VH-VL binders against StAR-related lipid transfer protein 5 (STARD5). Designs and how they scored, part 3

Target 1, 213 residues: StAR-related lipid transfer protein 5 (STARD5), of Bos taurus (Bovine) (a1a4m6)
Amino acid sequence: MDLATAAQVSEAVAEKMLQYRRDKSGWKICREGNGVSVSWRPSVEFPGNLYKGEGIVNGTPEQVWDCVKPLAGTLRAQWDENVNSFEIIESLTDTLLFSRTTTPSAVMKLISPRDFVDLILVRTYEDGTISSNAANVEHPSCPPNPAYVRGFNHPCGCFCEPLPGEPNKTSLVTFFQTDLSGYLPQSVVDSFFPRSMAGFYANLEKAVKKFFG
Below, E stands for the ipSAE of ESMFold2; O stands for the ipSAE of OpenDDE; V2 stands for 0.75 times the mean of E and O plus 0.25 times the DockQ between their complexes.

## First folded at step 1 (VH-VL)

Design e12 (framework fv_ersodetug)
Fold by ESMFold2-Fast, scan of step 1:
Structure e12 (fold): chain C 213 residues (1-213), chain A 122 residues (1-122), chain B 112 residues (1-112)
Amino acid sequence: as target 1 above (213 residues)
Amino acid sequence: EVQLVETGGGVVQPGRSLRLSCAASGFTFSSYAMHWVRQAPGKGLEWYAVISYDGSNKYYADSVKGRFTISRDNSKNTLYLQMNSLRAEDTAVYYCARDQGYEVITSYMDVWGQGTTVTVSS
Amino acid sequence: DVVMTQSPLSLSVTLGQPASISCRSSQSLVYSDGNTYLNWFQQRPGQSPRRLLYKVSNRDSGVPDRFSGSGSGTDFTLKISRVEADDVGVYYCMQGSHWPYTFGQGTKLEIK
């Protein structure tokens, strides 16, 4: 893709992310505890679900962002058990890039390693919120690789939001909308994401403390 | 109860095409990855192609990539192998096999059909 | 490609005697998920292959206890504790850990 097309596509994804964040209707709580809630609703993008995680993390927005940003060479792959690696395929701007992500096996080895090719846009909003906005794309440098099951992210990402009056805390809202491809029983998929998202928040809390004290 | 029945084999000249079919019964076909494996006369087993449960992912052995195409029709519980540009070395019994695993990247095939014979000769 | 090497290629045993077949891979079969996708198949004369064991040691339904599998990494063994007349056939190991999937060349089991 040229820059103009990539910018158009990524802006559309960012707008969908804002719609997910603002729309409070249709969410069904599937997991709740330890200050974290995971909710879902049927996806309009594919035959599956859109998952939303919400929780407060003890760290500044910048510290939390440094731990969660889905970019090569960052802290994310060091603590997130759901990710093996991030690779920058091509950077179009400082905040717009093509990325390839690989994931390990999961759910007692029932979910084989996946790779995902995404266009990622990083946005910073006037209130200090930092967001990642990603969706699947095809890139000539990354055709399907037999060593991985190619998965597809539909609009997904996160919002690292400052909390007024609590500068050392961040409201983290995450959206997962992933087509894992391959054969997976729907019951395995339906149990995987809620558990995975709750674990993500617990592990993130530990990571922020480890890397930033 | 669980059965796979291959059809479509026969004698064909080099350079021609054949389409093999594998009819599945006794299980939820749409929930399983499926394979094609062949066995040349007096030789061992050789894997050729796999297709995911929904048909979205396909992988081939290098020797047939570009010549053979695996596909499936879940509404008919049928697996297909389209074989183009056939060569004498493609002469074999062709088996379809079901994978017990959930993914096409790793394999542990559990149920096999009876095979259909393809003979490529002039 | 992962090369699967079986030994012996042919084996003659007396009824009730144990039999052992070795299978070696050119690289480790431990997949990134921690599982080892090493499987064993039996092919009786004129019949299609039948799976005996999957993931090294798990027996299929209907497979007698006399069949067992063991091994790790690159070295694997299929054992028949007491050979029966119906065990005649060719035995194949197969790896499903690395694409493309590959089979051993087969071991022919005969009764004396």
Scores: ipSAE 0.000, ipTM 0.443, lowest interface PAE 16.1, mean pLDDT 86

Design r03 (framework fv_regdanvimab)
Fold by ESMFold2-Fast, scan of step 1:
Structure r03 (fold): chain C 213 residues (1-213), chain A 123 residues (1-123), chain B 110 residues (1-110)
Amino acid sequence: as target 1 above (213 residues)
Amino acid sequence: QITLKESGPTLVKPTQTLTLTCSFSGFSLTTSGVGVGWIRQPPGKALEWLALIYWDDDKYHTTSLKTRLTISKDTSKNQVVLTMTNMDPVDTATYYCAHSLYYGSGSYPFDYWGQGTTVTVSS
Amino acid sequence: ELVLTQPPSVSAAPGQKVTISCSGSSSNIGNNFVSWYQQLPGTAPKLLIYDNNKRPSGIPDRFSGSKSGTSATLGITGLQTGDEADYYCGTWDSSLSAYVFGGGTELTVL
C-alpha cells in the first residue's frame, strides 16, 4: 500500500473512531465497577460486537499515552496481559505505520495465540486529546503464520483525553472491535472482551503508578 | 409476574401532542439489561417500532419520527412516558409498551407486552 | 422502506407443517439475533422465538426458528386451528440504530 492510499484508509478509520466516540446511542452496559464501564453494541463491520471502555486514570494524558500506545519498544507490552509483542513492519510517517501484534493464549488456553496486522494512525487533536486509530490490512511482509490464528481488528483504538481542571487525570475511552477468527464457542467470545477490557484498565492504573509514580 | 399497561387519551385532535404512560410491575428499570419500548400498529397494518429506553437512560427513536418523539423514565414510579408532537390522522393506531431484556450480544426481544391502547386522531 | 420481507400469507391443513421466511440484510439479520412474535386477532403480540432459535417458557417445541446468512425462518409443525394468527419477525438494525419488524405473515389453517 503506498503512502497516499494508506493515508486515505487511515483517515477513514479515524473518522469512524470519532463517530463511535461522539455517538451516545446504542451502547448497552455489560460490566461496570472500580470506576470503569464497558459497553457494547452490534458491529456494522462484521458479525460481532463493538465494545467501548470508559474510565478515569490517575496520570497525565502524556503518561497514560506512553503506557497505552500500541507501538514496538514501548511500555505497553510490559504490562498489558492481552499483548505479547508489537513489531513495526513499515513506518510511512512519524504517525502512520504498519504493525504486527501477537497475543498470548487466553481463557485457560481456550483462545490460542493470535496475530494481527494493522495500519495504525496516531492523531493529536486541538484539545490535547491523543488517539490511536487502527484497522486490519494485508501486508506482503506478513502473510498468515501457522503458529498463530490470524485475527482481524475492525476500526479500533483509544482516546486519551485531558480533564479540564485536573491535569494529573486522564479520561481514557477505548474501542475494541475484533474478529478473533477460528472456531470459538460464542459464550467464550461474549465473556472475553468485557473481562479483558476491565482488566486492561485495572492493570493500566498500576502501570502508570509503577512507571511514573 | 411482569405486567405492563398503557394509559393516555383515546381521542386526539390533529396538531395536538399525545402523551402515553406505560405503568409496569414485576421488574425494575434500574436492573442491568432491562429496557422498555413502544410499538404501534395502525388498523390492519404491521407493527412499527417507535422508541426504546434502557436501564441506563440510553434512548433510541425510529429515524422517521425522531423529531416528534420523546421517551423518558421515572424509575421511582415504575413508569415510562412517550410523547409524540403534531399528531395527524395517519398516527391513528394501537400503541403498545413492552419489556425488553437483552439475552446476549445483539439480542433485543420484546418478551412481555401491554394490552395496547387505541388512539384515534380525528377532528 | 421495507427492511425485513415476509410473505403476506401462508396456509396449510391441520397437522401439516408450515415455514415462514424473513429476509433482511447484513446490518440486521446478518449481524443480530432474530425474534418471532405471534399475534392472535384482537390481542397484543406474544414472543414465540428469541435468539434465532430459543423458545420462551410455555412455547411448545412444534415452534422452531433458524437463521442462515441474512434470512430467518419460523417453522410450525402439527398445525392447530389455534395457530391462526399474524406472525412477525423482528431484529435490531445496526445501520439505522433501530428495531425493525417484518411486514407480517397471516397464517390460515384450513
Scores: ipSAE 0.000, ipTM 0.434, lowest interface PAE 16.9, mean pLDDT 86

Design r04 (framework fv_regdanvimab)
Fold by ESMFold2-Fast, scan of step 1:
Structure r04 (fold): chain C 213 residues (1-213), chain A 121 residues (1-121), chain B 110 residues (1-110)
Amino acid sequence: as target 1 above (213 residues)
Amino acid sequence: QITLKESGPTLVKPTQTLTLTCSFSGFSLSTSGMRVGWIRQPPGKALEWLALIDWDDEKYHTTSLKTRLTISKDTSKNQVVLTMTNMDPVDTATYYCARTKYSSGWYLDYWGQGTTVTVSS
Amino acid sequence: ELVLTQPPSVSAAPGQKVTISCSGSSSNIGSNYVSWYQQLPGTAPKLLIYDNNKRPSGIPDRFSGSKSGTSATLGITGLQTGDEADYYCGTWDSSLSAGVFGGGTELTVL
């Protein structure tokens, strides 16, 4: 994929993310507690669900972004138990890149390790919001690898939003829209994402305090 | 083509309220990501951002003037209105409306011609 | 309050090049993209550069922008008398939740 095509594709993904963020209809709460809510709705991208996580994190938008940005060598891999590694395949610009992510086995090894190849765009908005916007892509340097089950992210990412009047707090909204692929019991898939997203927020709160507190 | 034009009184007395209207064409504030803001420039001085309003009716105001500023929109008429209370001679300036988008950077891509407001007794 | 600092004036001869600096802090230029505006005498400002270094259609490539740390620079090569204008930098300030502009730089071509 050349830069012009990658820019066009990533812009479309970012626009879908904004639509998910602003659309208040159709969300069903599946988990809530400790100031965090997880909601879902049927995906229009694939036969599965789009999940939305919402919560307030005690840290500035920049501190929270440094903990959640999905880049190699960053803080995310040090605290996020759902990620094994990030690898930058190719950087087209400072904010547009091809990435490969690997995940560990999960749910008592019922979910074997996955890898994901994505085009990722990082956006900063006028109000100071920082977002990641990602979707699956094929890259010649990363064909399917027999050691992993290739998964597919449909438009996904997050928004690290400042709270006016509260500079040391961030509203973090996350979207997961993942085809885990393989042949998994539907009950395992349906329970995995709500639990993982709630755990993500709890662990992130601790990480921000550890690295910046 | 995209155009914006400011309208309102050119003379205001101290302590009065200023009301300015921005009328625009070639885009809509019903379009996701679209914003209109107000900027002023006193004679011989720098540009100063005042306020903006977005497609979802979220409103932003400069902190120093926040208690004096109100911004509203009428999407069906393609208009944005700015009101500023308790006018003072130091508020004498050319007032511009301009378009901005919810995007990676903050920038004003189309500007109105400006309207000059003089505050004098 | 002046948040972004620019030199008040700059001058050069026709055909030469100039640079105009814009200095801020971590909450504005350090965290956000920078834009530049050209204001000819008696006219409204016109967008010249956005997102640090991008040109709107119709802006010649002799105008360029760059950003490093908490500072940004506008470069103009091949100066023409028609470039005499005031130039302003602008960005978002995250701590103020406000758009901010520099004090402006008057360019004279002698």
Scores: ipSAE 0.005, ipTM 0.440, lowest interface PAE 16.9, mean pLDDT 86

Design r05 (framework fv_regdanvimab)
Fold by ESMFold2-Fast, scan of step 1:
Structure r05 (fold): chain C 213 residues (1-213), chain A 121 residues (1-121), chain B 110 residues (1-110)
Amino acid sequence: as target 1 above (213 residues)
Amino acid sequence: QITLKESGPTLVKPTQTLTLTCSFSGFSLSTYGVGVGWIRQPPGKALEWLALIYWNDDKYHTTSLKTRLTISKDTSKNQVVLTMTNMDPVDTATYYCARIQYGDYEGFDYWGQGTTVTVSS
Amino acid sequence: ELVLTQPPSVSAAPGQKVTISCSGSSSNIGNNYVSWYQQLPGTAPKLLIYDNDKRPSGIPDRFSGSKSGTSATLGITGLQTGDEADYYCGTWDTSLSAVVFGGGTELTVL
């Protein structure tokens, strides 16, 4: 995909992410505690759910972004137990790239390793918010690999948002909209994302403290 | 209060089948994400996981004993049953049942007191 | 056969810190959460740590867990005589489709 087409697709994904963030209605809380809430609603993109995580993280937006950005060679894979690796397939600009992510097996081996091929746009807003905006794409250098079940991310990513008056705190809002593919029991899928998202926030707090505290 | 309690014979002869029942209270195996497992410990030795069953009837068994092990549940009675065939003196151990959460990665959070099974003539 | 390796014993004085290691591989600790269990003499095991580093209600904060790569560590600070026990790590092994436990570590408070 050329730069113009990739830019057009990624801008559409970023707009959907802003819509998810602005829309406060229709969210059903499925897990909360320790200052973190996880909510869901039915996805309009696929027969599954859109999950939203919200929490305050003790770190600047830049520090939190450095820990969560879904890019190769960064801190994310060092602490995030939901990810095995990130690989840059192709960088179109310094903020627009094709990436392949691999994930470990989960839930007593019932969720086998997945890989995901995504187009990712990094956006910085006037208020200092930094966001990732991703969605699945096909890339000729990354056909399906039989060692992995190919999964598909529908519009997903995060917002690392400054808190007015609290420069060492960040509001982190995450959106997961993942088709895990395969033949998984729906009960397994429905329990996996709320638990992994809550764990993500707890582990992120520790990671920010470890790397920047 | 969550409690689990193992019951069954304390003495088994070689080649016989062992049947152990885990009776529990304070939770239900109809509850989403909940499971019950069996772990044994020979005298002076390490913990060895045997089997587990989840609320949705998903079952897992240790590969070394899989052909000898059966696990089942009766959700209405709050019971999980483990059956092990062809008992041998090396199977002498304390047998525990314990609760686990599916997908929470929380491990076994409540354990029964254990029941000692001796395999001898 | 044990898949997770722990030292067979460890000792420290009251008030000191002790660490207990648990070494595995990518199919277990590397890709899955680690739990730790305390077994006092003559009793059933008790969950000390779950999800690598979280404590159940009632477990004091002097017990901590961590994981790096294919190894996990249980830390105990402010060691007390009541901590004398066997300690076990546990996790899921994806290649075996099984829960696996370490061989156990006997902690002696000298």
Scores: ipSAE 0.000, ipTM 0.428, lowest interface PAE 16.7, mean pLDDT 86

Design r06 (framework fv_regdanvimab)
Fold by ESMFold2-Fast, scan of step 1:
Structure r06 (fold): chain C 213 residues (1-213), chain A 122 residues (1-122), chain B 110 residues (1-110)
Amino acid sequence: as target 1 above (213 residues)
Amino acid sequence: QITLKESGPTLVKPTQTLTLTCSFSGFSLSTSGVGVGWIRQPPGKALEWLALIYWNDDKYHTTSLKTRLTISKDTSKNQVVLTMTNMDPVDTATYYCAHRGPYKYGYYFDYWGQGTTVTVSS
Amino acid sequence: ELVLTQPPSVSAAPGQKVTISCSGSSSNIGNNYVSWYQQLPGTAPKLLIYDNNKRPSGIPDRFSGSKSGTSATLGITGLQTGDEADYYCGTWDSSLSVYVFGGGTELTVL
């Protein structure tokens, strides 16, 4: 995929992310606690769910972004237990790239390791919000890897939003829309994402304190 | 249960093409997830992975030798063939074929052939 | 060059313990499960450890594996003279789409 096609695809993904962020209807709360809310609704992209996490993180938007950006060589893989690695396959621009992510086994090995190949767009908005906007793509340098079950991210990412009057706090809104592939009991999938998202926020809070505190 | 055996010439002259055959039993290359790989080892040196072919005919080759290597299979005969063009004395090695199972985790070779020694000399 | 680094040799007396390290990067050990292979003199390699820490049937529990970050280790306890061999780590490299072996470690039992 050339730059023009990648730009068009990634802009469409970013538009879907904005629609998810602004649409307040249809969300079913599945977990609340410790300042974090996780909700879901049926996905229109695949036969599964779109999950939304919301929470306030004690760190500046830039500090939080440095911890959550899904890019190779960053802090994310050092603290995020849901990720083993990020690898840049190809950078088309400073804000548009192809990436490969690997994940460890989960739920007492019931979920085997996955890999994901995504096109990622980083967007900065006029209010200072920084977002990641990702969706699955095929890339010739990353054919299916026999050591992993290939998973597929449908439009996903996050918004690191500044809070007016509170420069050392960030509103983090995260969207997970993942087809784990393979044969997994639906009950395992349904319990995995809410717990994983709540754990993500708790671990992120600790990571920001560790790296910037 | 699973056995593999390499066959082919033991002496090859520089610039010639090497053809090695892996004959196996105890599994089929029609089974989803199964593959057969080739690994070589020059005298006194480390193992070097060369190529792999899967049940669906997907092929992988080491980058340094990709233009010289061809891997193919004959599922009905339980055989995998490796060819390497333009042989050089540095290609002198023991060549192994090995089984890759249909494993969800990992990437590894669980059963190996005995190896065949190929000497490249004029 | 070598993508996975192992010490070239290690030695110990019968009954002792040794560890053999294997060091890589995020695209290989960091991303993928590690296997270990034992090669006795004059023989083909044999799978010793797979999926970081699992043993095939017939491999004694004296052999163990572990992985942390971009490094893996093979542990051998209660060394026997029959353990004298070359040991290789191996894994998939996701960026290169190739399987890679370490340089091998020669274990001498004195």
Scores: ipSAE 0.000, ipTM 0.421, lowest interface PAE 18.8, mean pLDDT 86

Design r08 (framework fv_regdanvimab; at its last look DockQ between E and O 0.07; V2 from the best seeds 0.00; counts 0 for: pae E 13.6 > 2, placed apart)
Fold by ESMFold2, look of step 2:
Structure r08 (fold): chain C 213 residues (1-213), chain A 119 residues (1-119), chain B 110 residues (1-110)
Amino acid sequence: as target 1 above (213 residues)
Amino acid sequence: QITLKESGPTLVKPTQTLTLTCSFSGFSLSTSGVGVGWIRQPPGKALEWLALIYWDDDKYHTTSLKTRLTISKDTSKNQVVLTMTNMDPVDTATYYCARILVEGYFDYWGQGTTVTVSS
Amino acid sequence: ELVLTQPPSVSAAPGQKVTISCSGSSSNIGNYYVSWYQQLPGTAPKLLIYENNKRPSGIPDRFSGSKSGTSATLGITGLQTGDEADYYCGTWDSSLSAWVFGGGTELTVL
């Protein structure tokens, strides 16, 4: 894919992410606790769900971003139990790239390892918010192979937001929209993403303390 | 270094409630991705999974016994407790507790405790 | 109705190879890691294979695991009399929301 096409596709994904972030209604809360809220709604992209995580992380926006950013130099694979590896396949710009992410058989409900090939765009906003915006893409350097089940991410990512008046805290809003609904009972799918998202926040809190103490 | 040990009565009467405790060391249920499960084995028969509980207090029970089983944890004491109501002679078995990881395997097992249900 | 099917017994001579099958469905073996457990007479089960084909520390490489589609296989080469045991496969089943074990396979070394 050339730069012009990748820019067009990635900007469309980022606009969908903004739409999800700005939606004031239509979410159903399915897990709350320890400062983290997980909500869902039916996806318009596929016959599954869009999940939203919301939580406050003790760390500056810069520190939290360094732990979650889908860019070169990320700390993500060092602490996220659901990310075995993160590989940049091709960088088109400093903020627009193709990636391959592998997952372990994490959580007993998701046994076989998956890989994901995504087009990623990073945006910054006037208030200091940084967002990641990702969606599935095909890349000739990453054909499917039998070691992995090839996953499919519909528009997903996060918003790493400063919390006004609290420079040492960050509001992190996450979106997951993964096409796995046809392979698991609905009850298992409905419990998997909220549990995994809550675990992500708990582990992120520990990681920020570990790396930036 | 990681050990689990089952404790509780070895003889119960029909209709009584069985309470078994799994005491463990070398790991904590405060660690993400770690759980403890209960498995039983009637004499000369196959393993039968009963229930499990994870660090975040999510619980699962085998469907056929779900109304009879309760599982709970005390993270500070390194204990997991299984309660099974309305015991019957067919429930005579060796009961094991074992550590489960979210990757989906039981890596450390207790020695088991044999429970006989008889008048 | 059987969820994970194993042969009730297998046998082979010392030094030979044996395989033990575990047949399931897309709701279990097809989408979840398989693990294998050895139960020596009078003892608790012990983990032999995890994540389809990995060996924990202390398990010799003559024990192997594999998975193809909805079926998993435990292989034992260089068979020894100390390998006489019951062998179980295990995995999660999403349709039952439950862990499941196979019925077990009794290995006899003749």
Scores: ipSAE 0.007, ipTM 0.462, lowest interface PAE 13.6, mean pLDDT 87
Fold by ESMFold2-Fast, scan of step 1:
Structure r08 (fold): chain C 213 residues (1-213), chain A 119 residues (1-119), chain B 110 residues (1-110)
Amino acid sequence: as target 1 above (213 residues)
Amino acid sequence: QITLKESGPTLVKPTQTLTLTCSFSGFSLSTSGVGVGWIRQPPGKALEWLALIYWDDDKYHTTSLKTRLTISKDTSKNQVVLTMTNMDPVDTATYYCARILVEGYFDYWGQGTTVTVSS
Amino acid sequence: ELVLTQPPSVSAAPGQKVTISCSGSSSNIGNYYVSWYQQLPGTAPKLLIYENNKRPSGIPDRFSGSKSGTSATLGITGLQTGDEADYYCGTWDSSLSAWVFGGGTELTVL
């Protein structure tokens, strides 16, 4: 797709992400502990769930963003056990790109490796918040690959928000809205995301300390 | 198209170590999502899973025999090797290797090799 | 003993229908795919059903699988003499971190 179409699509995704962030009601808490909360609600985008993670991370917004940004050549793949690689397919601007993500097998190999092809928009807001805004897209350079089950991200991403009066702390809000595709028992899917999101925050805390402590 | 075949000794003395090789064709353990497992069956008894190894070298063993079992692969030779120490007459069985997919099933099986443990 | 329970035997006449149950728990059948294997006398096991209810190429539709809660069922309709075999269910068990098989069911077609 051309730049104008990609910009229009990504702007719509970013607006949905802002809506998810603003919505205070309708969330069902499924996991809570160690300063991290994971909640969910039924998705309107596909027959599955939208998951929200919230927690405070000990690091500046820039340090946290450097660890979580879903971009090739970054720190994320080095520490995030739920990601194997990020590949830039095509950069339309310095903040708008097509990416392919691969994930390792999970849940004792029951969830086989997936790949995801997404359009990603990075936004920086006036208050210093940095966000990623992504959704699945088809790209001719990345047809389905038999070594992976093609998964689909519906609007997803994160907000790295500065904390007023605490410059070395970041409020991290994450949204996962992932169709893992293939046939998987619903109980496996329902247990996977809450556990993975809680683990994500714990591992992120260690990563920020390792790379910036 | 896909074939697996077990090889190794057919007679083992008590206390000796058994080494079995699974040789396969039609697929590679460099392919994501595949593995090879070992299953045995004593004469007239049920199937008992022993161990498996996935493409990424991740290994699993049955709890009751874990200290006696070693599994390894040679991806370039299309082989998976199972080693079982301290053999006992109760270990007499037909030993099968089979391809396992990460979605959780064994889709192709070797013909089996019979191992008798006696003096 | 075994974590997956199957009846030891089942019997029916040609043309009839049989069902073979496989009972487990939340740590296995309740949360993971179930597969079924047919072992004809003197041969290696053969995959019959995978992912609870799917058939590999070459398996006739008279073989079916289903799963409800912590139990799975293999159904065979239009029984033929060539169906005489041992049938095994199999799945992953998260408490054991191990692959488990049922004890097997001997099908006799008389």
Scores: ipSAE 0.007, ipTM 0.443, lowest interface PAE 15.5, mean pLDDT 86
Fold by OpenDDE, look of step 2:
Structure r08 (fold): chain C 213 residues (1-213), chain A 119 residues (1-119), chain B 110 residues (1-110)
Amino acid sequence: as target 1 above (213 residues)
Amino acid sequence: QITLKESGPTLVKPTQTLTLTCSFSGFSLSTSGVGVGWIRQPPGKALEWLALIYWDDDKYHTTSLKTRLTISKDTSKNQVVLTMTNMDPVDTATYYCARILVEGYFDYWGQGTTVTVSS
Amino acid sequence: ELVLTQPPSVSAAPGQKVTISCSGSSSNIGNYYVSWYQQLPGTAPKLLIYENNKRPSGIPDRFSGSKSGTSATLGITGLQTGDEADYYCGTWDSSLSAWVFGGGTELTVL
């Protein structure tokens, strides 16, 4: 995929992300607690669900972003229990890149390790919001590996949003709609994501405190 | 090309400890998502799961025998070892080791080793 | 505790179809994959069906699996004498973090 095509694709992903962020209809809360709300609705991208996480994280938007940004050599792999590694396959620009993410097994070893190959666009908005915008792609330098089940992220990512009057807090909105592949029972998937997302926010809070507190 | 083979004593006295070794080839327990389990079958009876161990050393045991069972792996030797203490004639069975995937099935089995517990 | 119940025995003539049920005592079976194993007389079990309805390489399409709710079913069409064996279903019990086998079904070809 050349730069021009990648730019077009990633822009489309970013637009979808904005649509998800703005659309307040159709969401059903499936988990709420400790300042985190997880909601879902049917995805229009694949026969699964789109999950939304909403929560306030103690830390500046920059600090929170530093913890969540899906880039190699960053803090994410150090604290996110659902991530083993981030690898940059190819960097097109400073804000557009191909990555490979690996995950450990989950749900008491019933979900085998997955890898995800994504095109990621990092976008900064005028209001100070920083977002990641990712979707699955194929890359010739990253064919499927038998050691992992290839999963597929449909448009997903996060928004690190400033809170007016509270510079040391961040409104973090996350979107996930992941095809884990492997013909997993939907019940397993449905139970996994809300818990995983809630855990993500909890662990993120601890991470920000650890690294910046 | 994937094979598993059970080895150990075929005769054990009551109260003694049984140690069985599963030697396998064609795969490695260094590979994520892979595990090895033990299943036994008394003569003329059903299969009974005993324990399993995964690549990351995560272990599970059947509750009824948990205090008697120990499972361990030697990745470098492609071996998994099961120990069962305080053997009783009721523990007489064919013992199988099998590869398990995290997707939740045993796809390759050893031929089994028959263990008789008798005075 | 999850208990998987199978009929002790089933029988049919060559060429006919048989079904073997595997019923779970709890809702746990509804959450995880069921696998089936064939054990020919005097041999080790062999994986027959995985992930409810998938056949490993070498397993003929005469063998099929399905799962609905808390029950799984193994189907065998075009029954052959060589199909005489014990069949076991199995799955994961999340409540006990344990693997569970059914009691087994003896298939006789008349």
Scores: ipSAE 0.016, ipTM 0.561, lowest interface PAE 7.4, mean pLDDT 92
ESMFold2 (binder alone), look of step 2: mean pLDDT 95; pTM 0.964

